# Designs tried in a protein design chat: VH-VL binders against Protein ImuA (imuA). Part 10

Target 1, 244 residues: Protein ImuA (imuA), of Caulobacter vibrioides (b8h429)
Amino acid sequence: MEAGTRTPTPVLSFGEPSIDGCFPGGGLPLGGWHEVTGAGLEDETGAAPAAFVTQLIRGLTDRKGGAVVWVARRADLFAPGLLGLGFPAARLIQVRARDEAETLSLLEDALSTQGVAAAVAEAEAPDLTAGRRLQLACEKRGGFGVVLHRRPYGGRAGGKPRLVSGSASFSRWRIAPAPSGPPPDDIGLGPPRWRVELERCRGGRPGGWILQAQEAGHGPHPFRLVSQLADHDVAAAEAGRRFG
Key: E = the ipSAE of ESMFold2; O = the ipSAE of OpenDDE; V2 = 0.75 times the mean of E and O plus 0.25 times the DockQ between their complexes.

## First folded at step 2 (VH-VL; framework fv_gimsilumab)

Design m8a (from m8 with heavy chain S31D; at its last look DockQ between E and O 0.34; V2 from the best seeds 0.00; counts 0 for: pae O 8.6 > 2)
Fold by OpenDDE, look of step 2:
Structure m8a (fold): chain C 244 residues (1-244), chain A 119 residues (1-119), chain B 107 residues (1-107)
Amino acid sequence: as target 1 above (244 residues)
Amino acid sequence: EVQLVESGGGLVQPGGSLRLSCAASGFTFSDYWMHWLRQVPGKGPVWVSRINSDGSSTTYADSVRGRFTISRDNANNTLFLQMNSLRADDTALYFCARGEFYTLGFDYWGQGTPVTVSS
Amino acid sequence: EIVLTQSPVTLSVSPGERVTLSCRASQSVSSNLAWYQQKLGQGPRLLIYGASTRATDIPARFSGSGSETEFTLTISSLQSEDFAVYYCQQYNNWPLTFGQGTKLEIK
């Protein structure tokens, strides 16, 4: 099937040249799917990467109507902390999956469904076939897909989720929590921060940043750039990709 | 075909109130963020207010905050703007606009309804 | 707020001519810029978004370029129906803001 010259799909811009410049279209394409993994022992639960994905999707939902489908085998990610990010809960459809195959199938179906703006699935490792199917599903309606890598039974202590080698995903991210700054006007913890590494981008280049959650209404972008990671940190991410 | 038709404009005295309506057709109204903008003749449009798909979130320009209320009736494909405590500087052509599906642009606009605030 | 300055304010042109309109932002708006056409007695019509992406059913003679603070709308060959006011709009920061417009009129 000749990849018809589909009109370039809109992108989700981060509003930061150092980030957007890593993508060939100046941002994350909405007609594609992406991989997100956690970093470190503390991220085995997937809390940090899930929060990052939630914030990313919030940025999208600030622009785009439609439902957000979240497919998971566990119900442990929608903690008060995620809702505290201002996720549009009324637009969230949570779907329970029995196993990995069903998870990916449900994700594909969600992305293919009219009125779905984004779909997230917690999965271990989509194979090449599944990845291709997800891409086609995203292209069908311009849906934004995310595979959040989680292992059902935990990997080796300190182990990283298995990266899908040769996946058809547009991008791969590694997310770790970062210390939050002080809140500007209140006592307590400031908005969440993440160590964000773009390990792979189709037609683009890797990068790394410390990002902070941007509140809704403060701008069209879901994140604020706190700092860039050093080049050696980015190189480490690339190395991890090669051996993953 | 996407259509947006504004109504409810007119002449009102300072301190008065008006309620604008926008009838939407040709698309799934409940899937889109909707906006009100206004334009003074010979000037560029000015964003006034935004409402999300289900009406759970609203945003206002500083100039109208506390005075204007945006709302929507998805069952009847209608957008509203309740304007209270009207001022002379609120005089403009008011447009209903659909938020572009992927960006914060506006992909469809109505023809506008005129609001004149004058003593 | 981000101020968008369009130039020229008025441009007198003839059908068939190549037209270039400029929009300058007071600060970076990345590629989060849209262009609109507004004819007399009508609401604005979206032409371009994302600085360079044509909206649906927009003729190929319209093209957008630029990034950060400098943007351009180009009409490769002006048609009689293209005489109107053109606005740029940024959606990089709240509040959303428009330029003052460029009026294309018949020479």
Scores: ipSAE 0.014, ipTM 0.578, lowest interface PAE 8.6, mean pLDDT 86
Fold by ESMFold2, look of step 2:
Structure m8a (fold): chain C 244 residues (1-244), chain A 119 residues (1-119), chain B 107 residues (1-107)
Amino acid sequence: as target 1 above (244 residues)
Amino acid sequence: EVQLVESGGGLVQPGGSLRLSCAASGFTFSDYWMHWLRQVPGKGPVWVSRINSDGSSTTYADSVRGRFTISRDNANNTLFLQMNSLRADDTALYFCARGEFYTLGFDYWGQGTPVTVSS
Amino acid sequence: EIVLTQSPVTLSVSPGERVTLSCRASQSVSSNLAWYQQKLGQGPRLLIYGASTRATDIPARFSGSGSETEFTLTISSLQSEDFAVYYCQQYNNWPLTFGQGTKLEIK
């Protein structure tokens, strides 16, 4: 009684049905790229979006291994602070880019490079052409891509940049900090928590959650669910009534 | 055809050592994480250890941590378990298995190699 | 660690009968649960993963359901080759753990 078991499309599962069920494949696909932004002004959200991405990538590298490339134009990501979240320094390759075009080019190059499991770039939203090139790069090596959106601070901003519907990214996320939970042994402040909103998912549905970091030594998944957030339609309807 | 073949089991005294091997074929070994499990007759399997695809990350059951070391040689498609300070309760049939690094169970198992620790 | 408790421990049944086996987890494992069949002298065979997805080439008479802490395996019409020991296994947390097994035997 010998039977082969076919491998499904590789995904990074959150290990929670209310989250994984938003995705047609049951998780974030490997060999694709995703967009992450803060849920407010950069000084309001602080390091929470970068920390969320770091925790997600730690989960991936714990399962798969490989190097992580992080591309940024600004030196506002403090590597020792990132290592304080437990990210292994030996796997992190930091790259400083001169401008937006070079940032996206370096991201594309990293994703198509053997031995790179994941790459993150701090950039504005790519146009459709750049997004398709990123997708092809991810597909070549099965790499996991993240564009961490940086909004202009103090400029003409009236909101976040709008994306073209049907972009090449698989998903788009909004991240804010959340109060940490009780410490597991009454030492320290407890694991970090995030308010996490999935704004868009190709072929799937949006959602919102409070997530807590899971240590890599406790399980294969990067997060634990603390609570599921209220329906986004209710929040949208209440916003429309504010001036009625 | 995916195949996993264990070897290196045998009879050993308490406090002794053994090195188990698992030869893999029929798949791209370096793309997969691998596991060791063991089973005492009449009982369910017990997970022992895991290693990720490039060997950079390992996880162990508490009962073997500090005594057993999982490793892999991706050039030769071979998984290893170095077993030191063996105890009588390590006696079991030892399996290697492919558990995948995403949402599957253990989809391929070897035939097992017996380990007996007896004084 | 997460303890998986299977019931019943032994089930005596005849071919053609519908069989349901239970697995209870000591804490939530979401849908990260698998079922295995093991016949005497053989290694385990993966039947179900993700709580409810049949593995490749597994007959349709096998089905799984449940989430979080309560899971079931159902065999809709038992065949003579289905007499074996069945295990559930979680892959939500380290260490990965198995249930103690349910033995299906001929009545």
Scores: ipSAE 0.187, ipTM 0.619, lowest interface PAE 5.6, mean pLDDT 80
ESMFold2 (binder alone), look of step 2: mean pLDDT 92; pTM 0.931

Design m8b (from m8 with light chain N93D; at its last look DockQ between E and O 0.01; V2 from the best seeds 0.00; counts 0 for: pae E 13.0 > 2, placed apart)
Fold by OpenDDE, look of step 2:
Structure m8b (fold): chain C 244 residues (1-244), chain A 119 residues (1-119), chain B 107 residues (1-107)
Amino acid sequence: as target 1 above (244 residues)
Amino acid sequence: EVQLVESGGGLVQPGGSLRLSCAASGFTFSSYWMHWLRQVPGKGPVWVSRINSDGSSTTYADSVRGRFTISRDNANNTLFLQMNSLRADDTALYFCARGEFYTLGFDYWGQGTPVTVSS
Amino acid sequence: EIVLTQSPVTLSVSPGERVTLSCRASQSVSSNLAWYQQKLGQGPRLLIYGASTRATDIPARFSGSGSETEFTLTISSLQSEDFAVYYCQQYNDWPLTFGQGTKLEIK
């Protein structure tokens, strides 16, 4: 199904026109799944992308009840870090999968389960068939799905994560860490920042931004816009990826 | 009302085989992950095996891998556990349980079927 | 595997008393912890999941708390039907594991 042909569904707004305007519905639809990748070394560690996804999901969970399921083959999810972002730990269900097939199966089942607000899986990009299944699962319950690409999972041996062209995902993101600013009234590092690139959006347009985490309870949106990336910056980053 | 009823337990010689069944009712069986667990009297339950909704994915505890096979018949709302090469330490009360809170917990249990492996 | 240690092993109590049961994990299980009640001759019954969420149709007198490695199940006012064995279970990592149980018996 193409975006825009259905009755508008609830969306997760970023609260920034420059971001929300990239989406046909004015935000991320809640009944869809998305792809998130890291940039550079973050493809391996997955720390920045995972943190970004966590913050995004926190924004969702502030609005919507239900559990969050996180499926991974590794037991290296940093729970304290998630709590540091204000994520409700009591709503997080961490699931270990033995292989890629089980990972996708668990993700699909989680999204199809009543009471699940969001589900994240560290997995290779699903093929068109699997992607369609994920979309149907999301539509069934209005769940928010995320496939987080993390090396070595989600890619070929020694290569970058496979990006399925024309997949059923609603959007595809590339996340890199960005330098944090100073906290306004405190000593130390400010809230985390990310270089965020929206590479693909169904029925929408790409974009790039520097986003900062919005603290829990400090607003209705999970991110604050720091700056918009210039077109040349986005192009340069893309070029770098081609040669990296 | 959700019901799980185990059957197929009994006395078997070491090296023998048994096939346990669990009849499910009161819910959409095909929508749930299902599990087998076992319990020795006076001890806590021990997870044995799981199977996803459509049977495409199965997982086993190390102690039973290669010997036990979990399967399901969604058309007949039945869960199975094929137990081969049984050992004395497999002796226990075997439960089927429905997976809850997204496959990893157990919200409903049967009453159990006893398996005794003895010469 | 993750080892769950429950304490005490046995607790003799009277109806109406407040009861606190402990479950300690050998490593972090985040909030992926469940509590079960098992009565003699029955299968376990789910009480709590996600460390603190009551399952369906569980009386309000049951509550769970804790995170990471330390967890507590509390019965605010023990009822006669609450005498049973209680188990904690982690579902943070494979294999899924249970504690050895705490037996509540009548004083």
Scores: ipSAE 0.023, ipTM 0.613, lowest interface PAE 5.1, mean pLDDT 86
Fold by ESMFold2, look of step 2:
Structure m8b (fold): chain C 244 residues (1-244), chain A 119 residues (1-119), chain B 107 residues (1-107)
Amino acid sequence: as target 1 above (244 residues)
Amino acid sequence: EVQLVESGGGLVQPGGSLRLSCAASGFTFSSYWMHWLRQVPGKGPVWVSRINSDGSSTTYADSVRGRFTISRDNANNTLFLQMNSLRADDTALYFCARGEFYTLGFDYWGQGTPVTVSS
Amino acid sequence: EIVLTQSPVTLSVSPGERVTLSCRASQSVSSNLAWYQQKLGQGPRLLIYGASTRATDIPARFSGSGSETEFTLTISSLQSEDFAVYYCQQYNDWPLTFGQGTKLEIK
């Protein structure tokens, strides 16, 4: 089999074999959608998962250009976080949705729109039917979709457990904060870091890492690998977090 | 077939200016990062600058920052390097190159255009 | 900035021989390393990326290995068209940097 006889699927590569090797195409496919959740207390506030998504999407817009659409039910005031990571405000379109159905509809519309490189929606996990519609929307324009799991205003309290089996997304990620990296100056803030778990990807394998934010001026990739987590380290961290 | 053709090189005096062009064909130019590199004969290439797909982000080697400006015209599939305040140590063969997304190095290069700064 | 040191500087070999070229990085570049072939009067040609993955249309006699700081390019059964200069290049950090090259000469 030779690469010249196939039309390659465009991907967003992490630049690290231990990460990219988890995906059958060597990276996260453009023209697909992905799920991102917080671990533990991040389920509601979502600061670390949202910052991770912002860094990931910034890398894509550095390559492709175009607008980023961010859909949320409440403003949640994440715009300062995007600007704090150096995301260009002129490319950000923030859209407020009334409820879950409108959130997913707006995400689908954004992914179908010319000039939109990526779209993020703060939503519950979509069911299989909604997920298939999102995939079709991504395929129309080659857009990159993210559902950032949150419990929005008026969300289901005490509802049925989230069932992730059979999701139509390409990948599902679980994100927690990690201690920031060392600053270049003695007193300045260091680069943000995340504990990143790839929980599942279609046709691939799971993994876990500590990743650090990287600016374009410091390297060609959106993240720098700090360390790779073993299965034991990931499992122990999950158990310890539950106890607080 | 991917093709990159540099032009605009020549002989200039120190302190002078020169504008290099790179004509691209055989691929969707607006979807790729583009780079300039240079090479002194008998030595390895040296990276000079990069520009992202829509031109919104640029990065420069320290040796050229403030003197060189990379730009692109996606409508006409052309990459540019404006070189000002040229020095003798800018003398080299200048290449444009296509970089794969984030991880793959430079998969296509032109044949180069020579720049000589002397006398 | 990351310095890449190639060895040997020049290697005189005959067609049909197996050659191994070395590249050492001054600090870890993970597997973000590429190899190029350059013939006189031409631009470099990408051979290997990701330390070990052959680029499009590169013959199987070229192989790469290594990670972190130590990398090798191996050419099995050297062909007459393989006499050229070979460069390694890291893309782990800005600025992107190249080695000084290894020249393969016909003995």
Scores: ipSAE 0.006, ipTM 0.465, lowest interface PAE 13.0, mean pLDDT 79
ESMFold2 (binder alone), look of step 2: mean pLDDT 92; pTM 0.929

## First folded at step 4 (VH-VL; framework fv_guselkumab)

Design g21a (from g21 with light chain S100Y; at its last look DockQ between E and O 0.01; V2 from the best seeds 0.00; counts 0 for: pae E 13.3 > 2, placed apart)
Fold by OpenDDE, look of step 4:
Structure g21a (fold): chain C 244 residues (1-244), chain A 122 residues (1-122), chain B 111 residues (1-111)
Amino acid sequence: as target 1 above (244 residues)
Amino acid sequence: EVQLVQSGAEVKKPGESLKISCKGSGYSFTSYWIGWVRQMPGKGLEWMGIIYPGDSDTRYSPSFQGQVTISADKSISTAYLQWSSLKASDTAMYYCAREGYDFWSGYYFDYWGQGTLVTVSS
Amino acid sequence: QSVLTQPPSVSGAPGQRVTISCTGSSSNIGAGYDVHWYQQLPGTAPKLLIYGNSNRPSGVPDRFSGSKSGTSASLAITGLQSEDEADYYCQSYDSSLSGYVFGGGTKLTVL
């Protein structure tokens, strides 16, 4: 321990150089907050992004004790689904907020609270001020926060969450479902896969991948790399967003 | 060098008010939580509460909620613990301590003040 | 009455190995919260001895080690020295109390 200084921001490694290399610290910074959005208008439920976030948080909770606070305006989190991903549901604290302002306030409180391993909030579009407040909240305890961009009652036609330009978040992700592969030793459905795009990373670079959920106990990382998206695929996705 | 310097010993009577202080130096005072810990004579350590001087966010132990008030003046890097009305049972050593942080290791108290002895007797 | 249970006293001769146990429950150590240890020499303030179950701050000799398993933690002191005579406290977080919790403390006597 160095007197008077905090240790460098810890990171969560994906165990893949192509992913970790996008981050200046060699992994996802854990002492800050991140943004996650769904890709396209087809993901009105936000199920894919939520599952991705769940898997990410599981990676943390496997190594870190404490509660996970999940703030939403609707209590529609599918607990059995979380368990299916190996999420410690017993550690989950679901908090219902009445509006956007309370959602963000509760997230800030959670990030400032002892005993919280991670905090997630489903919000529509935090502005720059809210982003700054979240940053300050994270700085209080070096907390890990996720803002999951969702409409409280589903997606509106053309109502994509407004992404805040110049956000104080450490990273921004866009998540879409991807076809699952066959399970290696089972006749059932394989583990979930995501099309994952890192749109922005503070001090880093963007990237895109197909990731698969890594089962608990099968490795130290919550995800397995299936494939890397070509640069043109990422660009095409961005172009498509301009017309949506 | 990180240091927490507490105010001197206090001798009070029941019913009197008291405010003791803890001054931090050698680090960014507004960037670390400061906790208060009670140790009654011959007894163990009891966490009382904690404050973030940067914005005065304060959290209390359920056992001490409403019994004491924790505050801070960041302009002089000082945290305070105060009683509105002391009781004989408040006789104890009181420590302030800086909350250290490591993401994977959780939260602990890495630096401590020298303690303030409070004696309450009729 | 402490949330974390420690033996009230332990003793050992110089050069020996001693262990101090810290027993919690499913709402603290068993919930995955880390355990920290403090040394309090007679007439002095506590000092951080171990953090995060097994990490030593700078200046703490490697004679001190910590471990955690299940709902319990342990502090081990090897090569016991006279200067190790002190009170030792374990500390964690309890979700049911929403706060920090300490053990009752263990007085270590060096014979």
Scores: ipSAE 0.653, ipTM 0.857, lowest interface PAE 1.0, mean pLDDT 90
Fold by ESMFold2, look of step 4:
Structure g21a (fold): chain C 244 residues (1-244), chain A 122 residues (1-122), chain B 111 residues (1-111)
Amino acid sequence: as target 1 above (244 residues)
Amino acid sequence: EVQLVQSGAEVKKPGESLKISCKGSGYSFTSYWIGWVRQMPGKGLEWMGIIYPGDSDTRYSPSFQGQVTISADKSISTAYLQWSSLKASDTAMYYCAREGYDFWSGYYFDYWGQGTLVTVSS
Amino acid sequence: QSVLTQPPSVSGAPGQRVTISCTGSSSNIGAGYDVHWYQQLPGTAPKLLIYGNSNRPSGVPDRFSGSKSGTSASLAITGLQSEDEADYYCQSYDSSLSGYVFGGGTKLTVL
């Protein structure tokens, strides 16, 4: 595709063929940014999208190291949820922004900063200009970017792929909580689970799964596959995409 | 191959209702937005609105909001443009068009129907 | 006038190069939204010619090229041929209107 590059783009692999096979590169690019939102009503999805993102970037930082920057417009940041999932507080940098433009600017700055492995911003969908700038920032340092929509996007059955014309994100995800499985031992609650839907992926296909958190040190990947959702058809949306 | 086949030309009088159709084939009809575009005689192209047939999400140009109804029947892969009361100023060619997608560019109209000529005269 | 401004007509001799401008504002092209181009041959439906400012679909000759800068876009046609005689429309998105906008169209005459 690109003339002259010999090195493969680094990716974050899930370690599961049914998931990794959705992506052209076999995983989520580290030099790119992604959108995550809740599925359904806000009170029904709660903190599940933020917890999913936390678990995902913990898997990255377990392998890569580095700081995580979390940008929000409100004073109420999601630190307790990060610590509850075992995310190291020493690696977390929390930043408050005044408005949407500053939120995206701080995300861009973080992604272009050496020593930052991942950056998350709680924001609405970026317009084309902002999305392209985020992509350039990710490419500069190989950072992993996430725009987290704390309220569900769309919320309609049947999945409309359109949010904002000209989005530059690599992938878009819809996240809901899923019931925990039977206790893994005779003590306490089972690990957290999510219903995870990949709505759109650049050059790839959609998919859906039930994923369970993998505790730190219990393997190289942040999630264990519980089940693949049978409701997803063959990737029909890919049939209309074309290259010029 | 992707095709959009529109219903035939219409000759109507002011005040009559009309519903014209656009049948999509050769692709997953419910997975693409369909737009409607007006071209008045001797004039340029005007975007009227779009619909996502998978869930009937419909968006209108401000100039056409309340003037027409856009709908779809996904069971027969057909989109519609409808007037409840035609005016002489509705005389035009009407095109349907499918929105294609590219990661960097978003959406653009990649396939067009052949057009439906609507003539409204007393 | 339309939201996107195009010259009403341009002309050129066979083999020459012509350009068709598409001038917008800060709420559309100037906000970074991409420009797409459509060709409408006489008596036919429009056809996608250029998308995402500069990309050619399959079957469009490399004589057609597009570019965007600031608040304007351009379609260039080199090696003019008689079959290039058509109307050409640019299209973008406008945030103030929350919708798509077309240029007024440019009639290309091959002399």
Scores: ipSAE 0.008, ipTM 0.432, lowest interface PAE 13.3, mean pLDDT 79
ESMFold2 (binder alone), look of step 4: mean pLDDT 93; pTM 0.946

